# Designs tried in a protein design chat: miniprotein binders against q8gw64. Part 35

Target 1, 233 residues: q8gw64
Amino acid sequence: SSSSQSLSFSSNSFSSQPESELLQALPSSKPKSPPLQLPWLIVGLGNPGKKYQGTRHNVGFEMVDALADAEGISMNTVNFKALFGKGVIGNIPIMLAKPQTFMNLSGESVGQIVSFYKIPLKQVLVVYDDLDLPFGKLRLLPKGGHGGHNGMRSIIDRLKGSRDFPRLRIGIGRPPGKMDTANFVLRQFNRQEQEELDHTFQTGLEAIRILLLEGFNKSATFVNTRKSMEQLS
Short names: E, the ipSAE of ESMFold2; O, the ipSAE of OpenDDE; V2, 0.75 times the mean of E and O plus 0.25 times the DockQ between their complexes.

## First folded at step 22 (miniprotein)

Design J84 (at its last look DockQ between E and O 0.33; V2 from the best seeds 0.60)
Fold by ESMFold2, look of step 22:
Structure J84 (fold): chain B 233 residues (1-233), chain A 81 residues (1-81)
Amino acid sequence: as target 1 above (233 residues)
Amino acid sequence: GSEVEIVITFTIPDEDQPEMLRDIKQAFADENVDIESLTPTTDKDGTVTMTFRITAPSQEAFWEALDRIYQLLEDLEKRRS
């Protein structure tokens, strides 16, 4: 009858549910592959220019080109002092870079990319030529030094001395006879060697896919395991 | 290309969270990227980690949005200086 009631506040009409509460209400699931949280950077090392094309020192460029071709990623954009491409493998965002600095300045490119995209170093894979592996052999390592490789030295320096990033090493063999290593790495692969490397690159592509989708240990087992037996079926 | 589902994480200062979250959502929306879930958490130092599960209509749309988001984060760092 004569009674009245007043609201003391103006209330917001919005309701919110935090996504974490919604996730707790759902059945737990285990993804078949690791969930993507940050992008990967895959760097192939080499020297720019026609005179270095096809050299042993540029095999990292060739590995990344093979990956880009296989995944349909364009590498024709210049960013971060690199020929640079972006794509997705499975559910994993990736960036591909071929630094266009001189080899010993590769860290300037890599450092800019890592800084801009806030990439954790464990998600920076560097692909480069390795004198201590037989021609065409691959090795995947989770960390390490530069082994005298000027591009790796540049990258480690620019990453504040950190060595805690994975690398895919591509064996180029050792120089014959009395040839010094500096001259050897700047010599071109012949056509037969380049054709044999195409098979090495196929193995590298699979190692990279396993790394991204299934983790480092499974990729390292795939690529580092010595296969001393013939495969006859 | 084809539709992709991705989980991606960003970290920002807590005091910038409301405006940055709006800008991130807009970057995804501008490229027709659907946000399936969003999980914010606050770290010990007061930064907010935002994890998005998204569905993009293509790899290209995803990366266009993502590059915009990283540019927003870079611009935020410049304003704080």
Scores: ipSAE 0.648, ipTM 0.868, lowest interface PAE 1.3, mean pLDDT 83
Fold by OpenDDE base, look of step 22:
Structure J84 (fold): chain B 233 residues (1-233), chain A 81 residues (1-81)
Amino acid sequence: as target 1 above (233 residues)
Amino acid sequence: GSEVEIVITFTIPDEDQPEMLRDIKQAFADENVDIESLTPTTDKDGTVTMTFRITAPSQEAFWEALDRIYQLLEDLEKRRS
């Protein structure tokens, strides 16, 4: 009676655990849909014509021209009683405008541009001369009155008394001695004043870039915290 | 120039949107500017806005297109008044 010992080969089933490659789904950086944009309007205040070029009351025009030059924006379009240029800074459509009305009628031009382009007042930056600021000093404000400035008065009046638009104020200082304010603002800058203003314009254009790309608070911090060169001496 | 892609928003009454979309489609049918209508948004005040993606071969072409859109909007507003 030959007892055949059946060797039961236990087949070790190698359970190949599938290496679930955790394909870390790289977060598909869905290309951030370009941000919703509305046109910006930047208005420099001044009077048209050669006799007003380089005058204190035209420093708003000079700031807009300095920005136009720095951004390669041609100021060649005539519409809405303004000379203006159109461009894009980053992904933001921008209009640079110099109302060709007299200063006291600047609101007619600005009101037409704002109405046609449906510009929200928060995106209307007005750049103008300010007697209450030291020469070459910038101030960015989110709102305010006209401060006796005829161009700003005209704009506010045309905007139905609204004051809720940003403004970049460029200091021209007070008239010396007993000089009349109206005569003072119509005086040309001297060479030294112009050279100082060129530095002011470089600061002003950077403040406008920051305003557009990084918002009001950063731009206001950048502008309003800068000491004048005279306060560093 | 360099190509530009800008997403822009217009405040247009909901009832006027179909006409505005037709007028844009007609005005830009043969143009080198692409105008994509995106999903309309409603603001906090219940105002419906139209949103467009404008793709243009230059900044100049973009502004020409945008000016035409604003003109079409003004013309639409004048027809409704």
Scores: ipSAE 0.729, ipTM 0.892, lowest interface PAE 0.7, mean pLDDT 88
ESMFold2 (binder alone), look of step 22: mean pLDDT 78; pTM 0.710

Design J85 (at its last fold request DockQ between E and O 0.32; V2 from the best seeds 0.62)
Fold by ESMFold2, look of step 22:
Structure J85 (fold): chain B 233 residues (1-233), chain A 81 residues (1-81)
Amino acid sequence: as target 1 above (233 residues)
Amino acid sequence: GSEVKIVITFKIPDEDQPEMLRDIKQAFADENVDIESLTPETDKDGTVTMTFRITAPSQEAFWEALDRIYQLLEDLEKRRS
C-alpha cells in the first residue's frame, strides 16, 4: 500500500517523476532557497476558557482552529500545556498548538515543544492579535519584538531573548476613545467583525501554505501586499 | 489512507549513528513507513545530518514514527549529558 511514485510537495517541481528517479530528487538540490526538512510549529495565542472565547485576544486561537479545520487536523490532544495537533500540509510535517496556559505564560508551552522536537526557530510561526494593524489586516514578519503583547513577551523570554522567529500579526483595530487597551483586547468581536474575520482567516491559511511550500519571501509578498477581504467584498 | 511523501532530517552524534540509525529504521518499519533514500552528511561539529526520504501510508503513521524517533533522540541526549 506504500507508493514511492509521486514526489509532489516534498519538492517544488517534481510531479511527473518516474518511481526509479524519486530517490535522487532531494529538495535541497534544486530550490532557490533550501527546503526546510524539519517540522514546523504553528502557535495560535489566546487565553483558555469559555469566558475568553470570541475575544480579540483569542484571534490567534481562531486562526489556528481555522487552519486545523481546513487541513483535517484534530486539536483534541492535550500535551506541552497546549491543545496540540499534528499533521502534514503539502507533505510538510506540522504541529499546531494553542497554549492552554494564560497568555502571559505561553512561553512555557512553546518552549517545551521547541525543545522536545528541536524545531529551528525560523520554523516557529506565532499567530496573534495586533493593536497596531487595522481590523482584519494581516502582516507576516520574519522576526521582531513583542510589541507589548504579553504572549509574545512570554515566548521571547522563554526562548532566552531570541526574537528570530516569524509571526503572523492579525489586526484587531484600536480601542475607541481612550479605552484601556487591556480591556479592549478582552472584548468580543461582534457578528459583522466575525464574518469579516472569516475572509481574513482564509487569506491567513493561504499565507501559511505559501510559507510552508514556497518560503517566507513569497508568503510575505502575498499577504503583506494583498487587499483585505473587506475591500474586495 | 492518504499516503504522504516526506523529506525529514535528524542530527545525530557521529559515534551514535549505527545504533540510532537502526532504531530510526525500526520506528519507520513499525508504522509501515518505507524509506526511499537516506543521505548522511558529516558535519564538523561531530554530528551527522541524516536526511530521510520516506513514504508513509498516512500522516498518522508518519507522526507515530516521528514521535518515537524524537523520544529516541531525547533519550540519547540525556545519556550524553
Scores: ipSAE 0.707, ipTM 0.889, lowest interface PAE 1.0, mean pLDDT 84
Fold by OpenDDE base, look of step 23:
Structure J85 (fold): chain B 233 residues (1-233), chain A 81 residues (1-81)
Amino acid sequence: as target 1 above (233 residues)
Amino acid sequence: GSEVKIVITFKIPDEDQPEMLRDIKQAFADENVDIESLTPETDKDGTVTMTFRITAPSQEAFWEALDRIYQLLEDLEKRRS
């Protein structure tokens, strides 16, 4: 008489606790505060008056004039010790400024404009002559020192030593031989130098358009990767 | 010129926001320039980011309006100093 002990398997009901998926509420990305939309300031450096027109030290004025002409912006407003043109590129309001101070006082004008219009320093482009660049060569930099340039020194000093503004440097090259730097920068361009600079200005204005519409990195790539005409000969 | 529609942002003290809005509304009541105030954003430091959409019949009219807004802002800052 084989007593078959029926092992009653007690079915332990695994109560499947619902894994409450803690839907970690993705931190509601607080809508990023809309980016500050303020005008851009493009400053060309130079000295006022007919004596300084077409001089190496005024190439920053010529670049701003070339941009004004290309965009149909009238440089007719006088304020903050500068000559201004006001316009719009795409949907970006821009101010073109030529400080009518002496070069060494350019910071007074620029500082007043920046203060009144509350312009972030990242939206202050300074265009100026540079002795350390080959003739006609452009360089766009996000920051830097004055490099001995009196206008740039004045701007940095007026901006409380801040160097964190973009600059478009236009190469004028070094003085030939034993020529004094102050006399060199006050020489007018010859016709051939002016014709080369007209191509530099066309590249420069496109670089400014790219800077405004596509940002600094694209513009810096566009400018800084171009060979100078002297490097193609 | 062609119509322009541009967004501009200003940072001001939160306490100055009602006066700035009033001064803009009064200054542009009879102007051919529309100034829409968007929802302001208050910063943790007690500043407010004001956002304006300016619609103007030309670039010139836009800049005249914008210069007037900057003058109102400067005048407001001077009254608080």
Scores: ipSAE 0.794, ipTM 0.922, lowest interface PAE 0.6, mean pLDDT 89
ESMFold2 (binder alone), look of step 22: mean pLDDT 83; pTM 0.775
OpenDDE base, look of step 22: ipSAE 0.791; ipTM 0.921
ESMFold2, look of step 23: ipSAE 0.671; ipTM 0.881
ESMFold2 (binder alone), look of step 23: mean pLDDT 83; pTM 0.776
ESMFold2, look of step 24: ipSAE 0.665; ipTM 0.875
ESMFold2 (binder alone), look of step 24: mean pLDDT 83; pTM 0.776
OpenDDE base, look of step 24: ipSAE 0.789; ipTM 0.920
ESMFold2, fold request of step 25: ipSAE 0.664, 0.660, 0.682; ipTM 0.877, 0.883, 0.887
ESMFold2 (binder alone), fold request of step 25: mean pLDDT 84, 83, 83; pTM 0.787, 0.782, 0.785
OpenDDE base, fold request of step 25: ipSAE 0.764, 0.765, 0.764; ipTM 0.910, 0.910, 0.910

Design J86 (at its last look DockQ between E and O 0.13; V2 from the best seeds 0.00; counts 0 for: pae E 9.1 > 1.5, pTM E .769 < .8, other shape alone 2.592 > 2.5, placed apart)
Fold by OpenDDE base, look of step 22:
Structure J86 (fold): chain B 233 residues (1-233), chain A 81 residues (1-81)
Amino acid sequence: as target 1 above (233 residues)
Amino acid sequence: GSEVKIVITFKIPDEDQPEMLRDIKQAFADENVDIESLTPTTKKDGTVTMTFRITAPSQEAFWEALDRIYQLLEDLEKRRS
């Protein structure tokens, strides 16, 4: 009785684990579609005419002129009761405007520009003189009232009471002694005041560039945290 | 000047888009400014926005083109009122 020992060959099934190639989906850097852009309107406030040139109430015009010069923008177009310059900062189309209405009618001009160009109020920067700020001091705010400023009142009224537009306030300080406010704002800067304002304008230019390219919060931080030069001496 | 390439977005009623596209195409047919219409976007407020990519040889040419587009928009709004 020959006992045939059947050698059971255990077939080791090599389970080839499929190398799941972790195709690391390289984050498809979808080229960020260029940001949807609308023009910005930068409005300087002032009165037209030679007699108002270099006056405290025209510092908004001087800031816009300094911006125009720094960016190579010609302020030669007359439309919507304003003197205009049109240009591009980085990739952002900008309009610089000096309303050629008297200060109390600035809203007529600004309202026409905003209406025609369909400018969202968040992209309307108004630059103007401010009695409540120390001389040469800048303040950038996202909104607010007119603070007694006739140009700002006119703009707010024309914008149906809207206050939700940015403003760059340029400090002219309070009248000295018993001087009337209306007479004070119509006084020309002296040479020393003008030289200090030239530094204010350079800071204002950079603040506007930061506002356009990096947004409101960075620009507001840049402007509002600066000490005046007089507080560093 | 240097070439300018800017994406501009207008709020245009959806029903006006075909006319506006035609008017732009006609107005810029022989111009050195390229105006590409991008896919319209609906905002959360239900407004449709028309978006253009403007390619111009200078900033001046870009603003001339953009002003012409704004004029076409104003003329279209006036035809509906």
Scores: ipSAE 0.770, ipTM 0.908, lowest interface PAE 0.6, mean pLDDT 88
Fold by ESMFold2, look of step 22:
Structure J86 (fold): chain B 233 residues (1-233), chain A 81 residues (1-81)
Amino acid sequence: as target 1 above (233 residues)
Amino acid sequence: GSEVKIVITFKIPDEDQPEMLRDIKQAFADENVDIESLTPTTKKDGTVTMTFRITAPSQEAFWEALDRIYQLLEDLEKRRS
């Protein structure tokens, strides 16, 4: 006499309804990361090539290089007629560009980037040399003309005449005596001037971080208040 | 919150609008970006404005999705010109 076993029901089970089980398995929760942001474009102006390295006209390139180095952003792409890099600063997506078109054609590069990514002009910051500011002084403005700067003229023209984008002006001083301004901007900074520019770049980095993280007004107060005090000294 | 609002504006014929919307949605989906809501607005001249509320798994995913969308818009603009 022997017996047999059955596998009924103790081996057969069903899951709860798929929709109900899915809802129970994937409960909603609060996000724990910072909010996502639309990209900024930060453009440093200058002329490409070794003979222009270190010139007053290329200080915008140097500011963007300093920003890239400080924030760990690689400028490893040649695109949009620029040395171009993407990265983040905090939770803010950033695009950095150094147009390689020569100064007077910078708008060809900037226009391509803005058009391709549909960037709001309020989130386009242009960094460039300024003859009307003392050496090493910074000024942040929310809009304006080109002030005779050929790179800014090119950009304004390519943005359909719009002047409604922020700029960070870097003071390079005035030409001595009767020197032509075109010749002055192509002269190189000496070693002492380059060392002093390190401080200027640190202030500029701080201004840019405040701009991105806390807004234009707070950044402008930081930068332009310092310029006002220096004008009185 | 973790949501991002993005507004995309383009011109297409009415009959092509569903495919462009699908392509834009696919660009988000390819990067695992969730669309929380979408509000389309169409003008009589064929201008379409799409307002997305999205949640991306990272800034990198968001940026890559934008690159794909911008390429779609560039391709559309070239065909019109």
Scores: ipSAE 0.006, ipTM 0.346, lowest interface PAE 9.1, mean pLDDT 78
ESMFold2 (binder alone), look of step 22: mean pLDDT 75; pTM 0.672

Design J87 (at its last look DockQ between E and O 0.49; V2 from the best seeds 0.00; counts 0 for: pTM O .731 < .8)
Fold by OpenDDE base, look of step 22:
Structure J87 (fold): chain B 233 residues (1-233), chain A 81 residues (1-81)
Amino acid sequence: as target 1 above (233 residues)
Amino acid sequence: GSEVEIVITFTIPDEDQPEMLRDIKQAFKDEGVDIESLTPETDKDGTVTMTFRITAPSQEAFWEALDRIYQLLEDLEKRRS
């Protein structure tokens, strides 16, 4: 009786665990497509002609001229009842405009520019004189009324009553004593007032650059939190 | 001038998209400006948002081409009225 010992070959099944290569999908840093840029319109308010140069009511023109000079933008094109300059700040196309209408008709010019270039009202910055701000004081606001300012009234009326555009207000202060407001805004700055405004313009330039490149909230913080030089002395 | 790169958006009616896209590309080409068309987006009202990456040899060349586009858009609006 030959007992055939059946050698049970235990087949060691090598379970080849598949090395799941964790292909760490490197986050495809999709190059953030540069933000969509539409043209900006920066409008300074004033009256045309030599008799209005250096007047309180023309400080919006002076701010736009200071911006044009600082950015190398030639204010040499006449269109849409405005003197125009076209340029680029960073990657943002900008139009600088000085309406060559009387102040109370500024909306005719601005409305034509906005209509032709299809400018979103959020990208229409209006720069103008403000009696309710101390001299040389800047304020950036996202919206608002005209505050009795005839140029701002004309713009709002032409924009079908819309108030939802940014504005850079430049303080000219209230008239001294019993002086009429209309006569006050048409007075030229004295030398000392002009020297103070040059510092205001430098701050205004930087505020506009921040507005374009970094957005409204940063620019408004930058402008609106600055103490006047007179409050630091 | 220095070269400029700008990403710009135009909004046009959907029905005009093929013609307007050709005319935009031609306007930029005539100024020596390179233009890459991105994927258009159409809204619920049949308005197309066209986006372009524009590379211009100067700011002047960019604005000359852009002014032609805005003129074409105005002329298109006048033909529909």
Scores: ipSAE 0.633, ipTM 0.830, lowest interface PAE 0.7, mean pLDDT 85
Fold by ESMFold2, look of step 22:
Structure J87 (fold): chain B 233 residues (1-233), chain A 81 residues (1-81)
Amino acid sequence: as target 1 above (233 residues)
Amino acid sequence: GSEVEIVITFTIPDEDQPEMLRDIKQAFKDEGVDIESLTPETDKDGTVTMTFRITAPSQEAFWEALDRIYQLLEDLEKRRS
């Protein structure tokens, strides 16, 4: 009657001994658990061609260009029907894309990239112009519909109707007077608006860095709280 | 460019792990990327998640290796279909 049965359950939720003992013997230079990292795709929406440069509808292109410039990422390669760039922000692999389709076919580009790199949809950030936000205002949302935006409609359709991907909306305001929305989004920003957009783009760069390095909630608090305080002031 | 330290995760079917792990290590080695640690974790759905902590001599070397690895993953999926 002296049976030696030692039963140990080595699940991570039950015990940390099988995994924790090895990791503790080989510590990292930073005493935190290594982060689990997956690549991000950041898409700026717009229409290709000289006639669309500087238009309200192309502000997504401009936001991605600002990010590419700030991070030293070249956007000269054409791949996946996009001007496409690859880099690293902090320790996060990222891909930048400006689909070179027409706006309403942007999903063809995004779908090809997502499929090839196996990108989880929560790590696909789409940056685009938004008529429902005041000029120069940013809003970060974790999911949602297309709001009538043809580029967003194309992406949602191509992703099998999924709406579960973050968006950074850039406010372009509403058309003045009785101008139709189609005409308004194809108008260029004036010089004062261009100068104000430089501040908007710097805020967008910070929001994207916080999103990648610190998570969605911290980035959303940074961006969306500023909108709330601006409304109260 | 400047040296980079990255933590990156790949998920593959568990039965393909031995061959795929060899191919992933070779992709990093071919670009001069050092593997500092590797943590495999078997998931309930019959896949293994492999988390690599690596040091690459440049962002370009890292992305050359990573593109090759994603091509290997795509090829694996096509072979299993």
Scores: ipSAE 0.619, ipTM 0.852, lowest interface PAE 1.4, mean pLDDT 83
ESMFold2 (binder alone), look of step 22: mean pLDDT 79; pTM 0.718

Design J88 (at its last look DockQ between E and O 0.35; V2 from the best seeds 0.62)
Fold by ESMFold2, look of step 22:
Structure J88 (fold): chain B 233 residues (1-233), chain A 81 residues (1-81)
Amino acid sequence: as target 1 above (233 residues)
Amino acid sequence: GSEVKIVITFTIPDEDQPEMLRDIKQAFADENVDIKSLTPETDKDGTVTMTFRITAPSQEAFWEALDRIYQLLEDLEKRRS
């Protein structure tokens, strides 16, 4: 387009090392290509409607609502089959989505957003309930399967089988006694559990800010080594 | 205040660069978004990656401009298919 010199920003992650150390790893004659600077998408999974409000399966919705509230982002717009909000955290453009499909069709919403905004999958964070973690524990993973979670299956299928997107898993534990997992995830949290989740959500908010501003590894270190409320007492 | 400084990148076909760049600049201008710098990088696959450093008067103005730009990119993709 133009021959004029312009200011170019590179990635802010892990570029603080001394220049001499980096020269040993990089060809000296090639100019540095600018990194892609694209918005993040943060998806909370759940089922729409009052019937499902407060259920374990909707904890992803609640995490995204907590983030939206903390950042002053309205989630009242319906777009891409989702309650959808847009904002900026630390000069990083972000989109928040709560698919309003049923859980097993969440990929229809996520796929439309990713396609329209050309979002790299490494910048798609999906937040959902996890039966393999103790109640209230968080885990951030850079990729993986669906683990039998119908919303994650739907998303992976819609993204052409790709599993290369980060997840923030919110532990809900396993059902007691004879209750099967399908019935367990549709049961309401009690008052004590809801109070404990407030602390879990605050940790999740911080993990997401670290993810956006400092990168995956620092966020994963913060989140994955942190004790849940259950482990503290 | 509510001013935001954003670095944002778009990838467009080389042959569409003059028209698309004009339209992107207009989308920013319509929302009073100031372009501080623009760095094009041509790729061997017939595309150019354009990195904008911008200052918007608000995050709402930024997102209004950005949504128009993504609609322009979607429309371009439809015309080429």
Scores: ipSAE 0.731, ipTM 0.899, lowest interface PAE 1.0, mean pLDDT 84
Fold by OpenDDE base, look of step 23:
Structure J88 (fold): chain B 233 residues (1-233), chain A 81 residues (1-81)
Amino acid sequence: as target 1 above (233 residues)
Amino acid sequence: GSEVKIVITFTIPDEDQPEMLRDIKQAFADENVDIKSLTPETDKDGTVTMTFRITAPSQEAFWEALDRIYQLLEDLEKRRS
């Protein structure tokens, strides 16, 4: 009598839990507000008048003139107590400005331009002479103090103490011996100094192009990693 | 010069937007400069970011147009103060 044990297969009903695919709603990338596209302001610092041409304290004007010449921008518009050139580099509208105030009143001009054109301070490049940099040496900084420079002091004061604008510093070196600083900055460059500055201006011009087209960090790397010619001799 | 096509962004109060758009449209109605308003964006504070595409026959014509827009904006601000 062979007892056939009936194996009852219990059908385990696999309840397929619906994997609720949490469609992680891809964070709807809110269309990033189009980047504020406003003109750039490039300000060279100096004093107006023939007696200040080619002086150490006017090297900021010379840098702006070198940029104007290289970009075909005519520096012929007078407004906001400045001489202006208006142009476009790539697709970026630029204003080149030489305040026609005395150096210590440069902030009056710059403040009026910034106010009228609503220029963000990050798009205000100030180019000026610096005693604390070796001759012909460029340095691009995102912010800083005036370093005793009267034009930079005037700009910072007019901008309500703001220091958060880029600056291209052009080294003029310190006065030799016991020479007064005010007399030193008002001395013209000699021929050899001017020939060295022409190379500085070409480097400065390229640094400004990189700043506009590729941004601050690339320009700062380009400028601040270069040795001055004096450090290669 | 060569034609320029530049995008410019202005920030104004939301309540000024209709007047600014009207004033731009009127100012440039007969000019060789095409100004297209893009979709404005309003922030949480009631400030509108207006974006314009300016197409001009030269850089000079572009800057003349842009200076006029900035003047219209200054005049609008002075009417509110």
Scores: ipSAE 0.766, ipTM 0.908, lowest interface PAE 0.6, mean pLDDT 88
ESMFold2 (binder alone), look of step 22: mean pLDDT 81; pTM 0.747
OpenDDE base, look of step 22: ipSAE 0.761; ipTM 0.906
ESMFold2, look of step 23: ipSAE 0.667; ipTM 0.883
ESMFold2 (binder alone), look of step 23: mean pLDDT 81; pTM 0.752

